VH-VL binders against q978t4. Designs and how they scored, part 16

Target 1, 133 residues: q978t4
Amino acid sequence: MFDGSDLKNLFSLDGFLKTIQFEPEYIREGEISIIVPLRNNLLRIGEIMNGGAVMAISDAIGGLSAMTYPGIVNQVTVSFNTEFMRPIAKGPVRFISRVDRIGKSIAYVEVLVYDGENLLSSKSTGVYFLYRS
Below, E stands for the ipSAE of ESMFold2; O stands for the ipSAE of OpenDDE; V2 stands for 0.75 times the mean of E and O plus 0.25 times the DockQ between their complexes.

## First folded at step 4 (VH-VL)

Design g5 (framework fv_emicizumab_arm2)
Fold by ESMFold2-Fast, scan of step 4:
Structure g5 (fold): chain C 133 residues (1-133), chain A 121 residues (1-121), chain B 107 residues (1-107)
Amino acid sequence: as target 1 above (133 residues)
Amino acid sequence: QVQLVESGGGLVQPGGSLRLSCAASGFTFSSYWIQWVRQAPGKGLEWVSSISGSGGSTYYRREVKGRFTISRDNSKNTLYLQMNSLRAEDTAVYYCAKDLYFGSDYYFDYWGQGTLVTVSS
Amino acid sequence: DIQMTQSPSSLSASVGDRVTITCKASQSISSYLAWYQQKPGQAPELLIYAASSLQSGVPDRFSGSRYGTDFTLTISSLQPEDIATYYCQQSYSTPLTFGGGTKVEIK
C-alpha cells in the first residue's frame, strides 16, 4: 500500500515540493506524519518558517493522507484554511495530517504543525475532492 | 571568508565566573543559530548551548542550566557565554560553531579555534 | 536524552583500506545526523550532514549511510591525512548529543 517511498516519490514530482527535504515518521490509513528540517529555502525574513511553505506542505500532506484509503487515485484541494499560532524559528518541524471524514467525493482533513520544541505552531483545515478508480 | 574567534578563557577557581566571547565575520551573523560546544582534555565533544539568530531562543544542556547564559550582540557580530558558579567538570576547550543553514538544523559547518577554560582549586 | 553509541572506540588500518565507523541512536532520529573529523589540536570539521550529504570541499572517499537507527561513516580508501578522531552527532532534538568518538590510526 501507500508507504514512505510513495510519499517521497510524489513530492519529487512536484516543482515546489521536490525542494523539501523530509522523512516520513509514520503512515497509516487516514493519517500521515512527516519531519521536515528547517532549511534556508523554507525561511522568511526574521529567521522564521515561511507561512507559504507551512501552507504548501500542509496542503500537500493533507491531500495525500486521503490517498491512504483504498481506491482513492487522486485528489485536488477545494478549500484550505490555516491558523498561524506561533512563529516556527526552530526545526525540525513535524506535520501531522489526519482525515476527519472521508465521503464519496470529499475528504475533510486537519493538519497540525509542531516546531522543534514540540510546540503547536499551526493548524490547517482542508477540503479535498477525491477521484476514485 | 567565514571566521569565528573565541576569547575569554583562562584559569578560574571553583565558584568563580568567566565570560567567553566569539567574534564572527564573513557571514550575516544575525541570520544564523550559533552554538557553544566544549571538549574536556582528552575527552569527546559535548554540546553546551544554542542561540537563535535574533537571540530570542536559547537552549542549554541540563548541567549548565541556571549557571551559564548564552547571549549575542548582533550590532557587534559577537556571541557570549557568561559562566557562573564554575565547577571542575566545566574544564574544557570551548568552541563556538555556526549552523549550516538559516534554520535550526544543528549541523555545524564552521568552528572557531577554541578557548581553554580551566577550573582548578 | 538521545544516546549516541559509536563503534569502535579506535581502529588501526593501512593506507588504501576501507574503513567503517558505526553510530547507533537510542531512538529514531530519522536522518538528522552529522559526522565530524577532528585532527589533534584542531577544531572539528563537518564531513557529512543529514546522514548522507557530503559537505562542500570534503573528498568523495567519505560517505554516510543510514539503516533505521544505525548510521555508518565509510572511508573507501584511507589516506594519511584522514588520521583523526571521528564523531557522530544527532541533530534531531535538544540536548544535542555526540557519539564517544572513533580514533583512526595507521598500523
Scores: ipSAE 0.000, ipTM 0.543, lowest interface PAE 14.3, mean pLDDT 88

Design g6 (framework fv_emicizumab_arm2)
Fold by ESMFold2-Fast, scan of step 4:
Structure g6 (fold): chain C 133 residues (1-133), chain A 121 residues (1-121), chain B 107 residues (1-107)
Amino acid sequence: as target 1 above (133 residues)
Amino acid sequence: QVQLVESGGGLVQPGGSLRLSCAASGFTFDDYAIQWVRQAPGKGLEWVSSISWNSGSIYYRREVKGRFTISRDNSKNTLYLQMNSLRAEDTAVYYCAKDLYYGSGSYFDYWGQGTLVTVSS
Amino acid sequence: DIQMTQSPSSLSASVGDRVTITCKASQSISSYLAWYQQKPGQAPELLIYAASSLQSGVPDRFSGSRYGTDFTLTISSLQPEDIATYYCQQSYSTPLTFGGGTKVEIK
């Protein structure tokens, strides 16, 4: 059973992600949603969210959503693409990762990012290599 | 403003086929999952099928699996439901409904007016 | 499948009355529940999502609450335009399931 405490622990083991404050909204098999306060450390010039932060957080929960399936013990990003559709000027920011397909060795994942007004602001697609027990 | 318009319903004999369409406007169609929900005359609401924004995730209620096929054409802002091997119990008004997309929950913020499918001889 | 049990199946009330409709999930669904209003001959309309969030444009006399697996829709002061059938819907797991509906009528 993968829960919010597990998710926070996994973020804490990463040099960059441990600087990100967040709260799990829900975790279920194949899908993770988190809420990220839009604090100054995540802003770029112009008082909008840093695109690199959007990508890093999206990549992280993308891979971790694949690990919500039984028997998957680790994952590594093979490819990742992000479309920035709207600037994020209002928080909190919601990141939703959903596994589109779980294969033997590869997972295909989409990550959707919503701003504080619930407007879709970013879409990512990721391909992850899976390690099994 | 957001609109969903269903079409393609009608009278069909048991074992027959129909293709329903749902034309969407007023929102970015390929950003949202869309649902088919039906309602038999005088009865309650019954979820039929869902399709994600990119067609990567498709779900069906068990009674229609293998008979119904949901699909979408994002270039035309249109959702489809191909219904084969129709049965009397498929008689219903069929609605398409847009997902609000709040968290992972499926909440249907806009609905079409519905199209009636009647399966009888 | 997750079963949603609504009660009552119908009720009759006067304009200005407080109306309460309940919905019970057969298992934990957290707050993944919506409430819909369907007027005769019309498509359903979303009132409440995530158990307690009021949909934009919906009058504030409507509210939703959760206690465990028990969910409540409240209309604080019934208006003539509120005459409709109300449905709850769990959004936690496929297949998505609706309650049986509660028909609200004016006496």
Scores: ipSAE 0.000, ipTM 0.535, lowest interface PAE 14.5, mean pLDDT 88

Design g7 (framework fv_rolinsatamab)
Fold by ESMFold2-Fast, scan of step 4:
Structure g7 (fold): chain C 133 residues (1-133), chain A 122 residues (1-122), chain B 107 residues (1-107)
Amino acid sequence: as target 1 above (133 residues)
Amino acid sequence: EVQLVQSGAEVKKPGSSVKVSCKASGYTFTSYYMHWVRQAPGQGLEWIGEINPSGGSTNYNQKFKDRATLTVDKSTSTAYMELSSLRSEDTAVYYCARDLYYGSGSYYFDYWGQGTLVTVSS
Amino acid sequence: DIQMTQSPSSVSASVGDRVTITCKASQGISSYVAWYQQKPGKSPKLLIYAASSLQSGVPSRFSDSGSGTDFTLTISSLQPEDFATYFCQQYYSYPLTFGGGTKVEIK
């Protein structure tokens, strides 16, 4: 089964994502939750989280949540959209990815991002192509 | 059908540079990372680096970072590897190879060019 | 860098034989190993990746196993077209590294 060690290893292979410190909160079929400390390297001017960082982390766990299903060996992003609702000024930041619908070759995924006060700050929707064993 | 066609064999003197091309066809060039891997005669494979053809961002094996330059020309769907300050131990077949995954790279290679022999001598 | 050590460096085998090739990583790499086949004068061909996924068109006689540091490629019944050199590759950490290769040659 896909687990927290797998998640950390996959982040380590990416040039940008390997700079992201995080801890898995839980992993289950169709859903991943991670906690990201809001460190200075993730901040833009104004002491709020970089929108590009929010998108990159959301995209990564979005696709990886599809890999929690048996038989899914990899995935690639087809499309990804993010709505920014609130600035993130306080950490830690919680990212929750859920597979809304899984088909033969495509997964539809939603990622919700909460700030340190548990306020919903961002919502993404993604479409991922799936590779099966 | 996906094809990666590389430039022909080169013979170079120590201290010179070589630039190998890899022309891609049969897929959307900007959607897949391109990697470069070399193989010395009778030896194993050694990863040089990768390039994202969409934005031109690169990542190199530290061993080659100071001598290798990876570039692309999107208008011709061609990737290039330039290696400078050539030494006799750089004699090898150089391959371009396409990353397996569309949209987001994953570091195994489903299609390879035919290889370009670079000989560094005298 | 992660060192990938293959054993044996060569093996002599006959058609119909079971062939096993071992690959050892110098540190834990989970299951992040891919396998390639290379015939003389040709480019490598991807066989297996991502937790024992067979690349399309690869015969089912090829399989792999292992996790952590010890990995094995198995050819269950060697065919004439399988005489080649085989390489493992880790994708756990940069730089990507390959094993030294195992040559499967005719007895």
Scores: ipSAE 0.006, ipTM 0.523, lowest interface PAE 14.7, mean pLDDT 85

Design g8 (framework fv_rolinsatamab)
Fold by ESMFold2-Fast, scan of step 4:
Structure g8 (fold): chain C 133 residues (1-133), chain A 118 residues (1-118), chain B 107 residues (1-107)
Amino acid sequence: as target 1 above (133 residues)
Amino acid sequence: EVQLVQSGAEVKKPGSSVKVSCKASGYTFTSYYMHWVRQAPGQGLEWIGEINPSGGSTNYNQKFKDRATLTVDKSTSTAYMELSSLRSEDTAVYYCARDQSLEYFDYWGQGTLVTVSS
Amino acid sequence: DIQMTQSPSSVSASVGDRVTITCKASQDISYYVAWYQQKPGKSPKLLIYAASSLQSGVPSRFSDSGSGTDFTLTISSLQPEDFATYFCQQAYSFPLTFGGGTKVEIK
């Protein structure tokens, strides 16, 4: 069963993701929600969230949401697109990833990002290659 | 068997507060967001807000943000919605609803009629 | 806020009829729409969500289509238990919003 400790451990092992402070809100089969405080290391010029940070976190939990399914032991991103709809100036920032379709070798995932006012600020779509036990 | 059982009907005076409970059973309470939705007589559905029972984090519809307070008691698997400064326009059936995934509500409480009258 | 405009407000139909209900979002919501059925005096019941996923226990005569801004719920062969009010809901952004409802009533 993939849980919040697994998620935190996986972030801690990654050179970049370990710099991201977050708390899991919930983990369900096919869906992960995390809360990310909007700290200075995530801000760009203009005191808004770095678009690269939005993409990196979205990509990470997007792939990890596929690992909530039994038998999936790893994943790698094969394509990823982000649409930025609104600047994020207020935290905490909520990232919700969900698997829209899971196949034998490929998962199609969306990630929705909400700012501290609960406004939808970005949407990402990702395609992930899956490794099975 | 998943069940959400709400408290009974309430009659309140304008300016008072009401607190509705929603007792969950048949699943892991902390694994699913709980939402509150109301329906005025003969009208459509209106979203009030959501709460994560695990951490207590909340999101509110701006229309209700200054008056609604969502809480949970994990020990009894019970969610609460308190609405203050009641007006006649708040007369409605109030529902709790479980978030199956990304704000789609798979199980609903039976509803609690709150009547606000002088 | 995203407005969900539902039409018609009511439709008169007979058992065996094909019934179509439409829902229009004021902005692109991709496929993040759900449909609910509500019978008089009862709580809403989830029928369909996200990308035409039929909720467990819901008859296959219920289907949906659409993406972006235009969405349709179809009941292929109306049964007596299907006379109810139907609501669409967007799950794309907060606040969550519902359509005004479509009452499917006996002709």
Scores: ipSAE 0.000, ipTM 0.532, lowest interface PAE 15.0, mean pLDDT 86

Design g9 (framework fv_ersodetug)
Fold by ESMFold2-Fast, scan of step 4:
Structure g9 (fold): chain C 133 residues (1-133), chain A 118 residues (1-118), chain B 112 residues (1-112)
Amino acid sequence: as target 1 above (133 residues)
Amino acid sequence: EVQLVETGGGVVQPGRSLRLSCAASGFTFSSYGMHWVRQAPGKGLEWYAVISYDGSYKYYADSVKGRFTISRDNSKNTLYLQMNSLRAEDTAVYYCAKDQSLEYFDYWGQGTTVTVSS
Amino acid sequence: DVVMTQSPLSLSVTLGQPASISCRSSQSLVYSDGNTYLNWFQQRPGQSPRRLLYKVSNRDSGVPDRFSGSGSGTDFTLKISRVEADDVGVYYCMQGTHWPYTFGQGTKLEIK
């Protein structure tokens, strides 16, 4: 079973993601939600969240949401698109990853990002190759 | 017993095309991804292509993108590699390999030899 | 691409003696799921490759316990505690952590 301590451990193994402070909001089959404080290390010029940080966090939880299914032991991103709809200037930032379809070898995932005012600020669509036991 | 049998290799001239086949048995072919790996004479192993269980996803090594096409026919339990614009550097034994979580290739075929020369 | 470097490229061992093969990766092979996707393959003369070990140290079915794998991060070792005649061949490490998947250049094991 995949839980919040697993999620924190996995983030700690990546050079960039280990710098991200976050709390899991919930984890269930096919869906992960985390809350990320908008700290200075995540800001770009103009005092808005770095687009690269939004993409990196979204990509990470996108793949990990596929691992909430039984039998999925690993995943790798094969394509990823992000739409930036609004600047993120107020935290905490909420990332919700949802598996839209789980196949034998691939998962289709979307990640929605909400700012501190609960405004939808970014949407990503990802395709992940799946490793099964 | 899992078996993978490659066919379609041979001697071809540079710039021409060749199609390789891999016949699978002993497992539910339509449930697993498949790979092509090659080995040049006296050289090491190189991964080149993967296809998902349903054929909807394909990925290639940069050296063969645009020249090689991986495909499958689940009704025939067969994997294919279409090789176009062949070069001397493509000379190798070509293996098909069964995907298991991409951490490793758990079963390999016997290989089929492709020689690109005049 | 992740470069996998094996040493030695060739190894000659007396029957019954131990053998060690090293594999070094240009990047850490620890994946986001906490696993290390380093695998070892054996290719006997004239035969197809056969997987020996996966995720560093797990043996495949039918692989003798005299084969063991160890290592972490970027440094890995395949050990054969007591070399037998059937061990002659080329050994490859392979990483599955980073796209594209890459193999080491191979280590040829010969008997003296």
Scores: ipSAE 0.000, ipTM 0.473, lowest interface PAE 18.2, mean pLDDT 84

## First folded at step 5 (VH-VL; framework fv_lerdelimumab)

Design k1 (at its last look DockQ between E and O 0.05; V2 from the best seeds 0.00; counts 0 for: pae E 13.8 > 2, grease 19.3 > 18.9, placed apart)
Fold by ESMFold2, look of step 5:
Structure k1 (fold): chain C 133 residues (1-133), chain A 120 residues (1-120), chain B 109 residues (1-109)
Amino acid sequence: as target 1 above (133 residues)
Amino acid sequence: EVQLVESGGGVVQPGRSLRLSCAASGFTFSSYGMHWVRQAPGKGLEWVAVISYDGSYKYYADSVKGRFTISRDNSKNTLYLQMDSLRAEDTAVYYCAKDYYSGWDYFDYWGQGTLVTVSS
Amino acid sequence: SSELTQDPAVSVALGQTVRITCQGDSLRSYYASWYQQKPGQAPVLVIYGKNNRPSGIPDRFSGSSSGNTASLTITGAQAEDEADYYCNSRDSSGYHLWVFGGGTKLTVL
């Protein structure tokens, strides 16, 4: 559905996410992985990744992973929950979204976030409403 | 390195069937979507069908929907196109093409094609 | 319903710059890819994902897009660039369908 330039284009059109620098690692049906350099604009005081940034990026790729399936042209977040398990102090940060279940109108997605030492640092679950053509 | 080799083309009468095969090598076939694209003699390219990397999704151009069936056998690295109820306007060179990803991107490698001629 | 329109032919003098255009409603939502086809040969991908070149494609090939229009530009055209060029993108009625433009025959003078 999406290649890396599609992801970058969609982020660039978003008023909030347009400043997020990242590189797509891979895109498969139901799965998106991106690498996010941990730059100053993503840090809070104390030199750890801002929790809001973790949630915003996780939500974005969570919803977009549903669009890797045919017939889906848009999605909106219904519910999103994040567990912050470990502070992220080292980058690059890896975000992996996986669709756990997809139906006609609803997708259930999990997003895992790993720090620069490959430690699982946050886990999110999301529910997305699907627009189909 | 990447190779796609089509076979199964030939001359058939309208209303008959043919099955095309595409043998793939030089890449992990089961990781990529596959397409069929055709070109009538002296004409432009026309997309025909796509199948996702695991075969779970298949889509067709309106001109062939209901008559053609795309399939794959990942254990044999082979893509297929079953063409039923053939018409004169199906006469074309048929190319198999590799999707860059799971079946939703662009076509980074093409075979050399196999000719199908439908005439009475 | 969604179609991609290309001029059927264009000429360029050796060493000059040429632009091949592709127009269609789907290009507002999806990138175009560009394919080169020489007589008797299979198509070859030359531009993808807006303005990316596969390995082995000369840097004289570039892509651009704006609105409903995608363009393939060849700067410093060479004799071997003489070919048919096709744009390709998704159907605006569905992400799961592809459409090709009618093709542009490029003649290098």
Scores: ipSAE 0.007, ipTM 0.542, lowest interface PAE 13.8, mean pLDDT 87
Fold by OpenDDE, look of step 5:
Structure k1 (fold): chain C 133 residues (1-133), chain A 120 residues (1-120), chain B 109 residues (1-109)
Amino acid sequence: as target 1 above (133 residues)
Amino acid sequence: EVQLVESGGGVVQPGRSLRLSCAASGFTFSSYGMHWVRQAPGKGLEWVAVISYDGSYKYYADSVKGRFTISRDNSKNTLYLQMDSLRAEDTAVYYCAKDYYSGWDYFDYWGQGTLVTVSS
Amino acid sequence: SSELTQDPAVSVALGQTVRITCQGDSLRSYYASWYQQKPGQAPVLVIYGKNNRPSGIPDRFSGSSSGNTASLTITGAQAEDEADYYCNSRDSSGYHLWVFGGGTKLTVL
């Protein structure tokens, strides 16, 4: 069971996410919140956050939030959709993942992203296939 | 090694102004948020203000809002606290503290503090 | 603003285990951080996040949380652990605000 204690370690083991600096804000069953400083490596042209980075981080914590439930040992993204309400020009950026529904083999997750002004900037809906012990 | 050195403290009368400085070294100053925390004599810690790593955002405790101004000069690795309209209850040791990240995390390093005494 | 409450004083015998608890609504949403302050010295971060120790902090220090509480545990208290301990978290009433507990004076007997 994932309890969030090694969240940073898990990111560090990912070839892509290892470059992402963040701090966990809170973690509970079905929920994960992290704070991501808006560093240059996350910016695209125009000094706004790269949309792919937003989605990658959102997907990561979305899947991990499903693994906070007992018996879930792994997960794989089935689908991931992101709506961008506004560009993220200022950080730090808060990512909040919440499991809306968890079944035997599928979890439905929502990930909300807030910019430095605490304005909702993106909303994602993720579907994950679950591996149980 | 991270080092934070506060200065500018002293004795001042109520209603007057004072400006504190915090000289930072041993880390990339411009990459981290900074905080001011104060401690009245014989009392506990009280968070005062935060400024983001790039200075874009500033927030204050209600007790100092409208009177204190936090700022920074990243080219000089220096944090500032402009204290206006000082009151007796502002008497405290003022610490500058480094945020773990951009200004939204924990206080991983503290200076030794500078004493501000507001009295008639 | 939200409030964090701590017992003002606790004691522990040398080599024994002590737990200092912090309580407040903000702790339902945020991790606590813990700071040690010895007389005439600046505070030192000893625990943050779920259970993270900064470099240089002995492994006898650990953190935990449950509901609206956070706890700092010292397993095998040493004489040098005598100090004031403050919990801290974000303020539940303001996203960009922080709040400290009242502090706990730990005496090592």
Scores: ipSAE 0.045, ipTM 0.727, lowest interface PAE 4.2, mean pLDDT 91
ESMFold2 (binder alone), look of step 5: mean pLDDT 91; pTM 0.941

Design k2 (at its last look DockQ between E and O 0.05; V2 from the best seeds 0.00; counts 0 for: pae E 13.6 > 2, grease 20.4 > 18.9, placed apart)
Fold by OpenDDE, look of step 5:
Structure k2 (fold): chain C 133 residues (1-133), chain A 118 residues (1-118), chain B 109 residues (1-109)
Amino acid sequence: as target 1 above (133 residues)
Amino acid sequence: EVQLVESGGGVVQPGRSLRLSCAASGFTFSSYGMHWVRQAPGKGLEWVAVISYDGSYKYYADSVKGRFTISRDNSKNTLYLQMDSLRAEDTAVYYCAKDASLDYFDYWGQGTLVTVSS
Amino acid sequence: SSELTQDPAVSVALGQTVRITCQGDSLRYYYASWYQQKPGQAPVLVIYGKNNRPSGIPDRFSGSSSGNTASLTITGAQAEDEADYYCNSRDSSGYHLWVFGGGTKLTVL
């Protein structure tokens, strides 16, 4: 069971996510929230956050939120869809993942992303295949 | 209403230690990060330290790193600042401030004066 | 750490408009928050985010930003607005750091 204690370590093991600095806000069963300071490496042209970065971080914590349940030892993304409602120009950026439904082999997760004004900037729906012990 | 009340300030000699407290009320203390900010007499505001809601993360300004320790007791709704190896330049009014989404400070205490003098 | 710079002092005639500006690299990435401090009192948050006022703050206070700058504007300055004003943001040069501007003394004439 993932308890969030090694969240930063897990990110550091990923070739892309290792470049992402963040603060865990809270973690509990089925839910993870992190705060990501906005920095130059996350910006695209026009000085707004890269959409791919938003999706990658969202997918990561989405999957990890499924692993907060007992008996889940791993997960893999089956599908991930993101809607962008507004560009992110200022941080910090809050990512909130919530497991909406968890079955034997599949978890359905929602990830909401808020900008520095605490305005909803993107919404993702992820489906993850679950590996159980 | 949100209230933050600092205490523990006083006059100390250089090299000595002092422990400040901040009593919080009017909000769910354990749900928010907390900060210390100080202000030397006649000078501007200087951020000192932050602690996460559960105390698992602590960060400091370079000027106090290695000498000051921020902590909290959520069961007592109290924030602390342990100040060791005090220097004359640490003389200031010390404010505790409530964090708002790890961005800004929405509430401040009235501060407690710390004077470091020989 | 990164730096936020402010003019040390500005003045405004009663009823007129004044803008206090803060400049620094951090403001490219973060919104500024603004704090009012009167003599012998603790700072009070007056503006945060793009242009948000906490409850109890008069609507004559407004915030704006452009590039690496942020500004606090008082439209129709009142005598009670005489105070020191500090900008603040997270520090872009470090991790988990905050930085204040040097403060601006506002005199209402």
Scores: ipSAE 0.455, ipTM 0.838, lowest interface PAE 0.9, mean pLDDT 94
Fold by ESMFold2, look of step 5:
Structure k2 (fold): chain C 133 residues (1-133), chain A 118 residues (1-118), chain B 109 residues (1-109)
Amino acid sequence: as target 1 above (133 residues)
Amino acid sequence: EVQLVESGGGVVQPGRSLRLSCAASGFTFSSYGMHWVRQAPGKGLEWVAVISYDGSYKYYADSVKGRFTISRDNSKNTLYLQMDSLRAEDTAVYYCAKDASLDYFDYWGQGTLVTVSS
Amino acid sequence: SSELTQDPAVSVALGQTVRITCQGDSLRYYYASWYQQKPGQAPVLVIYGKNNRPSGIPDRFSGSSSGNTASLTITGAQAEDEADYYCNSRDSSGYHLWVFGGGTKLTVL
């Protein structure tokens, strides 16, 4: 079963995501939750979380939530859309991805992002192409 | 066939400088991070430095920080290690190693010997 | 801690099973990779990820991990398996740093 050590290793091996410090909160079939400290390298001018960082982390966790299903060995993003509902000025930041629908070749995923005061701050929807063993 | 060939090793006095090269072939060099790893005679492996695929990140072991500089030329498929202020404890075989972008070293060169002695 | 700890030496009878261990805090969060080194030769990757073998590595080599410990298992050890074995992982105390274990000399009796 896909677990927190798998998630850590996948981030550490990615050219971009290896810079992101995080802790898995929990992982189960179709769902990943992580906690991300809001460190300076994730901020934009104005001391809020960089919107691109929110999207990149959300996309990564969204795609990897499909990997929690048996037989799926890889995934790639087809489309991804983010609504930035509130600025994120305080960490730690919680990212929760959930697979809404998974078919043979396509997964539909939602990612919710909460700031350090537990306020819903962004919502994303993603579509991922699946590779199966 | 992936190949990594180190060169530039030799005998040098303490306090001097030496520049190592690693010629890469058989893969898209500009897509992968590269590492230097050394092994003192009769000792274990010691990680030395890494450079990201595009050269934007460079990180060093504490033992060499401030004295060694890793670099790459993606147009020539070549990795470099500039070694300044060399010390006797820098004596080692120096390997270049390919990062698989999966946090492990899938290919290694055969190494080049650096000897730092008075 | 930034250190990976390995026993310095392990022996196995020909054809028997041996386990080489690697322990460190980083292994709670990062995979270990395993390298075989024979005298006078460069290291060769034998196990990466959760339990993946590169092409050309015999299926008698396998890997596992639990907690802060990673293990390399050789089932049915052969004379040619006699070598030094190193684990490697990220350093959990610093970003973008790597660390090797001290190495384990495997002797096949």
Scores: ipSAE 0.008, ipTM 0.550, lowest interface PAE 13.6, mean pLDDT 88
ESMFold2 (binder alone), look of step 5: mean pLDDT 93; pTM 0.953

